# VHH binders against Actin patches distal protein 1 (APD1): the designs that were tried, part 1

Every score and structure here is a prediction.

Target 1, 316 residues: Actin patches distal protein 1 (APD1), of Saccharomyces cerevisiae (p38281)
Amino acid sequence: MAFLNIFKQKRGDEASQLSAKGREEISQSIKICKSDDAANEHSCSGDCKTEIEEGEQAFAKLKIEHETPLLNSSKTPKIHFVVPTSQIDWQHDACLEDPKSVQYKISQWCDKNSAKFSNVGTGKTLNCAVSSLPKDIMDIDVMRGTKNNVLILPYFIWLNDLRSDDVEATLDGLVPDLLDENISREKLLETRPNVAVARERAFVFICSHTTRDKRCGITAPYLKKVFDSKLQEHGLYRDNSDYRAEGVKIAFVNHVGGHKFAANVQIYLRNPNTLIWLGRVTPTIVPSIVEHLIVPEEPTLPFPEKVRCIKKYQSW
Unless a header shows other numbers, all headers, positions and changes below count from the first letter of the chain; antibody chains aren't numbered by Kabat.
F, E and O stand for the ipSAE by ESMFold2-Fast, ESMFold2 and OpenDDE, each averaged over both directions (binder to target, target to binder). V2 = 0.75 x the mean of E and O + 0.25 x the DockQ between their complexes.
[cut] stands for letters that were removed.
Atom coordinates printed by the task and the answers are left out, and those that the model quotes come from them; centres of patches stay.

## First folded at step 1 (VHH)

Design b1 (framework vhh_nb_b201)
Fold by ESMFold2-Fast, scan of step 1:
Structure b1 (fold): chain B 316 residues (1-316), chain A 120 residues (1-120)
Amino acid sequence: as target 1 above (316 residues)
Amino acid sequence: QVQLQESGGGLVQAGGSLRLSCAASGFTFSSYAMGWYRQAPGKEREFVATIYSGGSTYYADSVKGRFTISRDNAKNTVYLQMNSLKPEDTAVYYCARYYKWGSRYYFDYWGQGTQVTVSS
């Protein structure tokens, strides 16, 4: 009983941090759940309940910042490049570990070109992240880091076979077309055989960057276990060998900023095309997130007080 | 038809060695990359090692320096030499063929697996 009481107390304290104006802002992007619906106990099987209990015990040992309002504590990306590494932890500056790597070259390109795209597209930043998504192990250059398949969000496309030496020329051509709302996905793909649609219903990224902050490393595996179990219950779980469309991939990502708000979870929904970036995510609320936000055709947002940023993008 | 058949698994004491073999048939073996994966009870399938058609190899960090993948194209066989075995190496070991389909790579064929149990 104690952890449910703690959950209710934390929920009430955090909810009071979200202003009426903040709720109105969030409502421009997504419908907010009624509080009773979001607070309902999960209907998880025995394994899922055990995973939540174990996770809550691990979270209770960590000092997490609960005082600061979360809304607008992060910025929505125009483009978010996600690079597979098969790793769950990285060096302190993950994209900068190896200057010959694809992620290093993308990160440098983002820094160089951020101002150029300030007045076009939806969102504010150009960002490069590394992830635990699997490397393509059929190619030795991929395993060395000098070639990769790069996930591009919120566009739900894969830029395949990208070589580090080709990053600047490739992105100089691709990114203006991505940000041009007059160019359809079909038209974009017609001239680019190395670009393919990502058919997942959603991507869920959990910050696991232990080298940057141990709270991220400790919390992320517990959240993933609960997400995996709940998604399996709905037939939406996809392991690294499962290419069926309309599933959900859970992956770990490097430090996203605001580690004091652990756990940080970024949820990209393909339809409607939306980023929901949450802080202070705990195992107890994961079932509600899956049931209300990920599973329904018309998503609704539980726990709007946990939103760090949110953006509804143009469908393409 | 493509067939992959693992052998060489068994019970071994910690610090011991085992050599796994995977006999392949039904395709041009020398043209394909081959790999080994393992799965322990209650865990996801974990990558162990790969060997490309050209002979280049890549290993998971957990086995690097202890395991060696090799191939014999004349015998259509891929091998996994496992040295300095630890109890945490206990798993079913699967041989796999790598396949490129369109713009994506995936494993298209797996063996039935061979059990490796490392006692402490």
Scores: ipSAE 0.000, ipTM 0.176, lowest interface PAE 16.9, mean pLDDT 82

Design b10 (framework vhh_nb_b201)
Fold by ESMFold2-Fast, scan of step 1:
Structure b10 (fold): chain B 316 residues (1-316), chain A 121 residues (1-121)
Amino acid sequence: as target 1 above (316 residues)
Amino acid sequence: QVQLQESGGGLVQAGGSLRLSCAASGFTFSDYWMGWYRQAPGKEREFVATIDSGGSTYYADSVKGRFTISRDNAKNTVYLQMNSLKPEDTAVYYCAAVEYSSWTDYEFDYWGQGTQVTVSS
């Protein structure tokens, strides 16, 4: 009870930071749901309840920044490259660990080409991230980092069998077509046998980069346990060996900035094609996020005061 | 409450040296790229130097070999050592901070109030 009272107090303080203009801005991308319903109606039972209680105890010991308004504290991507590593933690500058790696070459390509694409597409940035998504450990080039399959968001496509030496030529050809509103997904894929549709209904990325900040490392596993439990209730959970379509993949990602606002969660919905990036995510609010934002065909947002950025992309 | 507080500016003769300091508060300093920019009267703000979270340094051609940027993460402070100063180095010097990640552009998000450097001929 005392625990829920502390949650309500913190939520009330944060809610006061979201202006009427900010709510209107968020409403351009997603319908905001009734916050009292979101906070109280979607409780966990059994193991899920225990996971929330354990997680909240861990979160209570952390110094999380609660005074700064979150909206527009991050930038929306034009393209987000997500590189599987099977790791949950990385070196301080994750994409720069190995200059021969696929992620190093993608990161360098993004830096080199950001100005070229400043006036095209939806969103602002070209981003390369690493993730706990599984890499093919049976492939020696993949194990060495010189070959990988790369998830490209918000387009929900996989660029398969990408070699580090081929990154520049491949992206120079692919990215202009991705950002061209006149080129359909079907047209893009017709001539590219190494490009495949990602059939997940959503991806949920939780920052777990312990080497960068321990709050990310401590918070991420607790959030994942609650997400996993709630997704299992809806038949949407997919582990790393489960390739069934129309499910939800939860993965850890490297540092996304703003770790003082832990936990950071990036949610990509395929339909409608939307990025919702949340800060200050706690185990207590995860059930409401799953029930209102991820599960329904018409998503609604339960905690708009926790939005760092949001962007609705064109249907692909 | 992010704050950047510059100090160490002043009047110096051509060929002299100054050391600027910038004390940072309200954020996790070690994760931020720290930079120095300057603005002379009637001119736009120009880049001087930056130091990334890992300690790598980048300089404008006009100051390379004369200026050295450094940081002390334990003290939440970034420094600019300025040697062989020229009259054309006269400007207000601004400390700047940006949280570098794959989600941050290279424009700095936070700025100090500036410190005046005047180099006499």
Scores: ipSAE 0.016, ipTM 0.291, lowest interface PAE 6.2, mean pLDDT 84

Design b11 (framework vhh_nb_b201)
Fold by ESMFold2-Fast, scan of step 1:
Structure b11 (fold): chain B 316 residues (1-316), chain A 124 residues (1-124)
Amino acid sequence: as target 1 above (316 residues)
Amino acid sequence: QVQLQESGGGLVQAGGSLRLSCAASGFTFSSYDMGWYRQAPGKEREFVATIYSGGSTYYADSVKGRFTISRDNAKNTVYLQMNSLKPEDTAVYYCATDSYYEILTGYSDAFDIWGQGTQVTVSS
């Protein structure tokens, strides 16, 4: 990529780390951007340009690992539970912080049941994360952590009003149906009044877990500012009080592993239903990611060498 | 404390073979990814190979087909089998581990150097 020479990555040529086989593997899930000029096609002005410049200065001071090829350095989940906390940082083991919490119970359930739903040799297939997505501060049980609304990806559904004491029974019933390829969304929802469609075009999660690694805490806010500004240009930005359909929610998430590859960004697209997990994301490449991957109805990937894992899920 | 100790380096003729070992201690070895890097005199450190906790492997194009990375979780050891060695493979080889070292050291400059390394010299 010509952009590597322009943006001066350390420790070898990052673009050269992606093999032809790796490029072909990625192409099975998403079209790779045709033009290596993708970074030059996008401009950012005013506050957005300032935020990129400030972010690049902050990134330049950090020791980021640039030598390891990223592809297959993480695994795509079959189900990713995302629990709103309204927090941007968490204790070292975020989901295990409070044993009475919804996220604690989901994390326990995932660990107990992941092997049951995985193919032999695939490892962890069910993940629970906490996020900066807003929780209902007017509900005392939500404030206490014993009740919450849980985002379930890649299905783009909300499991609403889930109580910690009900997690095991609820997930024992719901998850087999979610993983059954013969059960439609309409059929899944017909008997579940607490399950609602998430109408966002995409979710973008940036690892901000400072307690686990300071690089995540430093990088995540700079990336979010650029994402927010670029999404506002396209009318896709949604703040915590904005529930309009077809927008994009940017949120912080806890430890995802591989913090040496900061920044880590997980992008879930609703249509086509795809997870793109990127490492070494910098403020300078965010506009290109928004323009090529998030905004178009037919997404294309501008920086395939930054993919840690990718999966195109079944539409339903 | 995380500790990595490389061994198996030495002097070998072009076309020869060496097997490097890295003994790991201070963490749950089977749960972490392991890698090999190398640094030739006056050059940047470069990636050689990685083996993920799940057993999948990835190689630098310069060594693909010649080097094989493997692990023995019972012995807490990662290996690099180097075949068809070339003079350009001459370097100090370093063993590395992932997330546990990052958690332990944070922003420590020491994260760039994993273990003391083992010298490999390939004569023409």
Scores: ipSAE 0.000, ipTM 0.216, lowest interface PAE 12.1, mean pLDDT 79

Design b12 (framework vhh_nb_b201)
Fold by ESMFold2-Fast, scan of step 1:
Structure b12 (fold): chain B 316 residues (1-316), chain A 122 residues (1-122)
Amino acid sequence: as target 1 above (316 residues)
Amino acid sequence: QVQLQESGGGLVQAGGSLRLSCAASGFTFSSYAMGWYRQAPGKEREFVATIYSGGSTYYADSVKGRFTISRDNAKNTVYLQMNSLKPEDTAVYYCARGYSSGWYTPLGFDYWGQGTQVTVSS
C-alpha cells in the first residue's frame, strides 16, 4: 500500500543511472523539466486517483528490470509504419501472422531495404508495428488483412487504401521522397491522392503485446486509463469516432523490444516533431508526462532517467 | 447474483493431470474474460491463466506449456487442464470474472469463486 514510497525509491535509483553526458544528449532534443517542476505532483483526483492506485498495485507484483541504464537501449526510427488492427493483443510474431497481410508485406519491405537507407534521413531503423487503432471492419479486404490505412511516423501522414500486393511498388516510390529533406509535404501530397495528413497533435503508443510478454499486457491498460483521464481533463482525448484535429490518440502496439523495462511508451509529438520513447513508465508518473510533455505548446521532459531513446526530427 | 463455482480439484501425484471446471451464472458469460488464480497457504493470490471473450489466452510463465485454459460459452463454463503437475502447483485454485466485457480487454478480476483444493504429492 506504500506505493508512493516505492515510487520514490525506484525513481531515486533510476535517476542515478542517467549520466551528466546522457542528460546533455537528451537536452539536444528537448528541454528537461526543472527539478522543482518535475517534483510537482500533478495531483489526480476522483477516478484518476483510484486508477493510479489500482495500477500501482498491479505493477508492484511484476518483476521489472531496474538496474540497467535506459538511455540508448532502443533505436530511433527513420520511419515507423503503424498498422491498425483494432486488436490489443497479437500472435507472438504479430506482423508475420499472415503472409498476405499489409503488415507482413511492409515488414518484409523494411527488412529488404534497411541497408539501402542506412545513410539517408534522420533516425536509424525502418520499423513496422501493429496497433489497436481502428480498422474499417465494413471493408471485406480490410477484414481479410489485404488492404489497410497505414500511419507513417514521424511524418504524421496516413497512407490510405494500401493493398498488400501494392506495398513494394508504393513504398519504393514513397519512402525515398519522405527521406529527402528537399521534398516538401505539399509536393509529396500533390501527386499522391491516397496520402493524407494525420491531424493529431500527438500519438501515444503503449506496448500491450500480452502473448509476447505478460508485463506488457498487464501494465498497458492501467496506463491507458490514466492517460485517457488526464487527456479528457484537457479536452485532448479522442475516441475512435472522434475526428477533431489537434487531439491525442492513445493506442496499444505490439512488441517494441525491452519488455524487461515495462511499461514501454512511445510518444510522438507533431510540433516540434519529436519521438520520446520511455521505459519503466508507471501509473504514478503519467499525470506529469501529460502535463509537462503533451499538453504544453513548448514541451518539457519530466523523468529524463526513463528515456530509452529520443529524437527531434526535421519538421516539414 | 454473480456466482462462480469451481470443481475438479483433488490429490494427484507429481507428473499427473487434473482438469478444473468453473460453472458461471448471473451474467452474460460470453462477454467476459475469465481467469484462474491460485493461493498457497500463507501466500497472496498468484495469477495462473486468462481467456478473453474472443478466445485469446494468456498464461503465467510458471505454467506455460503445462496448463491450458479453455471455455464453453454454451455451458457458461471455463476449464483449466493441468498437465505435468509439480508439488509447487499445490494451492487452492480460484475461478474469476474479469472487470469488464466487450472490446476492451479487462485488467484484474472482480468476482471470485470459493476455490478448489489441488494437492500434488511428491
Scores: ipSAE 0.000, ipTM 0.111, lowest interface PAE 19.0, mean pLDDT 81

Design b13 (framework vhh_nb_b201)
Fold by ESMFold2-Fast, scan of step 1:
Structure b13 (fold): chain B 316 residues (1-316), chain A 122 residues (1-122)
Amino acid sequence: as target 1 above (316 residues)
Amino acid sequence: QVQLQESGGGLVQAGGSLRLSCAASGFTFSNYAMGWYRQAPGKEREFVATISSGGSTYYADSVKGRFTISRDNAKNTVYLQMNSLKPEDTAVYYCAAQYYYGSGSYWNYDYWGQGTQVTVSS
């Protein structure tokens, strides 16, 4: 009861920050929910209710910035490389911890090649992130970090068996083809046996980088518990060993910028191919996000006032 | 070069048991997730079970509690132990291999066997 009142009060205050022009901008990528629909059908019971209550208590102790309008406070990527580490926290510059690692080589490649692709494809940036997605190979090179599988978003593909020494040659060949709107997925995969389709219907990334900002580390586990519980209700939850298609993976990611807007959540939907990047996400609104944005075949956006950036990518 | 060879199919009475085997060659078996799919007459190919490179297992709801997937990395073999078989389990069973990341859609597996027929009589 108390958390629904807090939710309604905060939603009213933040909704005032989203201009009519901002709503029109968001509507170009996704249909916005009616405000009342976002709150009305989502009761949480048992463990889920307890998880929301515990999370809201933890959030109440944190100084989160509520004054700045969120829309356009982040940039949509052309390509987002996500590297599994099985870790939930990293050193201050996560991709730079080990110069021999796959993520280090990808991060350096992104820096060197950003200008080359500035006028090509959809989105603004080439990003490399690390994640809590599992390293589940008993391979010495994987354990050392010199070999890994890399998730490539928004394309929903896995680049498998990538060695750190091969990163430059591999990405020099792959990335121009990914950004070429005239090259189909079938054509891309035709000669690349180490590239596989990511069969998840969505990825949800929560910033957990405690070493970079304590608010991220405190908020992320509470959000994950509520996401996990709600996805389990719909049969969509997939843990680190579950390879079934059409599910949703929740993972932690390193620093995404704007940690003052904790919690930061990046949602990639495969169909329609869309990134929704949210700030100020609280345990109370997670059920609505799952029910309106992730579960339906035709997604709708609750809480547009919480959008930091949004991009509908070309289907391929 | 790469081969998946299923065996152990056949005719069995309802309530009976069968063990399917899939022998793999031509790749580093321990690095691959292994799965079983089935296709009944007039139906689409459906997921049955998977086992990751690390040994974690997942099952379709229709077979959960009755079927068990396991692997023997020393023998490059994956198994499907099928207990309490029902006429509805009648299908061709396919072994599939994927290099460790993937989510169960049959179009995204790297290698497939030829299939083995399982027939459950009422």
Scores: ipSAE 0.000, ipTM 0.195, lowest interface PAE 11.8, mean pLDDT 81

Design b14 (framework vhh_nb_b201)
Fold by ESMFold2-Fast, scan of step 1:
Structure b14 (fold): chain B 316 residues (1-316), chain A 120 residues (1-120)
Amino acid sequence: as target 1 above (316 residues)
Amino acid sequence: QVQLQESGGGLVQAGGSLRLSCAASGFTVSSNYMGWYRQAPGKEREFVATIYSGGSTYYADSVKGRFTISRDNAKNTVYLQMNSLKPEDTAVYYCARHFGSWGQYYFDYWGQGTQVTVSS
């Protein structure tokens, strides 16, 4: 009851920040839920209810900025490289910890080539992020950081067995083809046996970078517990070792900017191919996000006032 | 309780073949990263091959094309088929399981090991 009152109050204040033009902008990428439908979808297992209550208590202790409109407070990427580290927190400059690492080399490549691709493809940035997605710790080169499998979004592909010394040559060849709308997935894969389709329905990334901001570190585990429980109810949950198709991977990611809008959640849907980047995500709204956005074949967006940026990418 | 039991090691001539087995209990191999490691006399334990929960496989460069990792989900067993064996493949071979977590570290479970000796 108390949490429902807090939820309704904060949601009402946030909803008033989304203009009719902003709502129209979002609707170009995804259908928006009717407000009443979104607000009424809170049911889950007993564990989920307890996790929401515990999470709301933790969130109530945090100073989160609620006054600033969120839409366009972040940028959609042309390419988002997501590097598995098995870690849930990183040093202040996560991709720069080890100059010999795959993520260091990708980050440097993105910086070097951002201007070259500024007018190619769709989206605004080339991003390299690290994540809690599992790395193959049985591989000595992977353990050393000099080899990894890299998730490439929004394309839903894995670039497997990428060595740090090969990053520049590999990305110089791959990225122009990825951004060329005239090159099909089948054509791209014909000459690249180390590129495989990512078979997940969705990836959900929660910013947990405690070293950058305590609010991210405090909020992320509570959101993950609710996501995990709700996805388990739908048979979509996948743990770190489970690569079965058509499931959902929840992972922690490094700093995404806008820590004052905690919690930050990036949701990539495979079909239709869409990034929904949310701020001010609370445990109470997670069930609605799962039920309306992630589970259905035809996704609809609850709480459009929480969108920081959104982009529907070209079907590949 | 997690237990891994290796078998199938022995003495073999260079150019020969061996198949190692790893019987697992207390968890399912199809839902976990499973791998083979080896330790030669006077050397540190090194990676040989892995199979992911989804079935994809990866190999150390030194064994690629000669060794094949596989599993039988019904028997909850992981195999390492070793072909074209060389004297430098002589080592104790260990089966390992890595338990994924949302923390920084994975938990490793190891078998007792099985000795493979390749004569010239």
Scores: ipSAE 0.000, ipTM 0.127, lowest interface PAE 17.4, mean pLDDT 81

Design b15 (framework vhh_nb_b201)
Fold by ESMFold2-Fast, scan of step 1:
Structure b15 (fold): chain B 316 residues (1-316), chain A 123 residues (1-123)
Amino acid sequence: as target 1 above (316 residues)
Amino acid sequence: QVQLQESGGGLVQAGGSLRLSCAASGFTFSSYGMGWYRQAPGKEREFVATITSGGSTYYADSVKGRFTISRDNAKNTVYLQMNSLKPEDTAVYYCAKETRYFDWLSPYYFDYWGQGTQVTVSS
């Protein structure tokens, strides 16, 4: 018999999709908060309530896959290069749009060198992504894409004034030193005036790549509005001109895979140094994510059933 | 629109050989790495082999020395030559297009997968 569905007839409880083994795996990287504590976080103030309501109405119109368990549907990088473009959408192959660009050269370098720095097999431990983080439009080489400042995670450093022609030589020298546990941040910076500490408490990346999937393009702006409002309530919001330390930057990133699990959100915490990648993020759960995961000095994880991958890195 | 179509699977006896082919369309084939992955009954999908755009090859330890991945850029095709087949090689074999700018995503990124071809090795 054919199976015909006009509407999803069964919606599983996402919490029931996370196994006891999966919960223990997550607990090795971060403390999981009690479900009651996360659920009892009530009410944004002001415009935040309106933004959640508008976002939930937009999300309700989308066909999102709710049945597949999320844990281990992606993997964590050893290094994540994030290239500012000031754009919120990109061509289908974002890093490959312009072979003269910094992101193209970094992507090529990652392909050539992933096997050298990875476990046996495909590598895929080095990632190059583009983001809506601001590029310096007053610099003609930056406008042309042949020069940029590159964010390097999970190290929370900026590689400044990187030219596309210099990518191979620069990364050949820098990356082995980053992966060498005997080289401190202070020692790395001592010989590299173009490397600076990223002073943010956290980076939050929301997939917005509309050209790849409309669900990413529709969901990302609604999530950003709620994140922005909630971070403003805590004094942690930083716009593109605000360089105060210990704040949070929210940015859009290109296609991360698994668009059926929209929205996809990657959260990098500086201390403890941790990547939390979440799928099926909705406007309603954003306040709990900010309150329990981003704001506290000792972060706790709400909604562990939404984790696609997680890794606690070595602190600098 | 990326399309990947596998062929060459079938039933063989232990010690036998098969050559799998994957015909690709909808992208600049010579610019991308290609891979083969497999899923045995009741098991998770696992990596088998990959070939970069430059021709460098990498293999899972379980298939090293027995399997060879190759490509023909003129034909937009990637191949997997499988020699000395064992019953434990029984699986559905999938062709996949790698996305360079997501190097830390699982190699099992599903948006550019073929439909798979069944390989059964009898003892």
Scores: ipSAE 0.000, ipTM 0.157, lowest interface PAE 14.8, mean pLDDT 80

Design b16 (framework vhh_nb_b201)
Fold by ESMFold2-Fast, scan of step 1:
Structure b16 (fold): chain B 316 residues (1-316), chain A 123 residues (1-123)
Amino acid sequence: as target 1 above (316 residues)
Amino acid sequence: QVQLQESGGGLVQAGGSLRLSCAASGFTFSSYAMGWYRQAPGKEREFVATIGTAGDTYYADSVKGRFTISRDNAKNTVYLQMNSLKPEDTAVYYCARSYLTGPYWQSHAFDYWGQGTQVTVSS
């Protein structure tokens, strides 16, 4: 297969970009795979193999930036709000499209309060993103954008039935408690009936924001197909009607910055509570990511040269 | 295994009608948006219509008012009713499953595709 030879060449070039200091930095958050374990081609199902081949053909037509070292090209969030929209593309400024929307109000709250929380908790940013996670299109307020369920990472909780007019008061109360290391998940939940545990083992977000950059829009669907197929092999795939615990949700997200490093993938693991943010993800490496990062109870990192940022958070 | 099987294509004269069906299996049909795409010889595959899980629809401008997409969740089937057919509608028509629950018009939202059914409109 010609794409495997190209993959090996590109991997060698990219691996040389990661310094010994960078490897040491990453190893403080996650154990790095031995190079032979990461590079070994373990067969996926027939569908998965076809999807990798089709995806690699599509990727080969794109100009992706391969020269710049990736580590520290992005910032880890203290809190990442992920708002379901059922869309895989959005207006240029996704959260600003409708000032009455939940995501608009959360985005404004994050901007207003970034300085207040700059020296508190783990991570650097307050981030509001929109996603392809499903919204309840039978609820008129949800369809209008004035009510939604909001996923809060890295805490693996859902803030349910949040109305746009209630965002400021709700987050003013909730966020200080989330960032307080002395408040347990159990304590947080006992007084908040609208907050529920997100029961997934992991969330995988692929940037698909075509309006911002076509490379993201072209690459994201091909990666999702391979992730879906590989997760199905392990019994971890969950479709839109499947609410079983300990599965993996793959979703598309809006602009994450660094579109020249497509594809951008953010992987949140619940245990140990870790964000691994990858750039230059290709269909060929997805099976290895699933096998080494997502499936094992003790995750290992197969391609450290592709890390844009990484953070191990405090477990609940 | 996800499977999509189109039927109902054929030869029809301009101004005529056809109804396409797509039988779906291997997934929870009611939880996914479904769509129709078409590809004429030598052209790129283009969007025709999509229907969300709630029955909300979105159409390409070229077919709006002439085509109607619908779904029957009890039969795991999505339909495309094609009226006032034009020679320009001649194409292979593909059924597709969307990643999403709502109607979405961009081609990359669709993750599984049927084998297609030929529609030929004579002048």
Scores: ipSAE 0.000, ipTM 0.175, lowest interface PAE 16.0, mean pLDDT 82

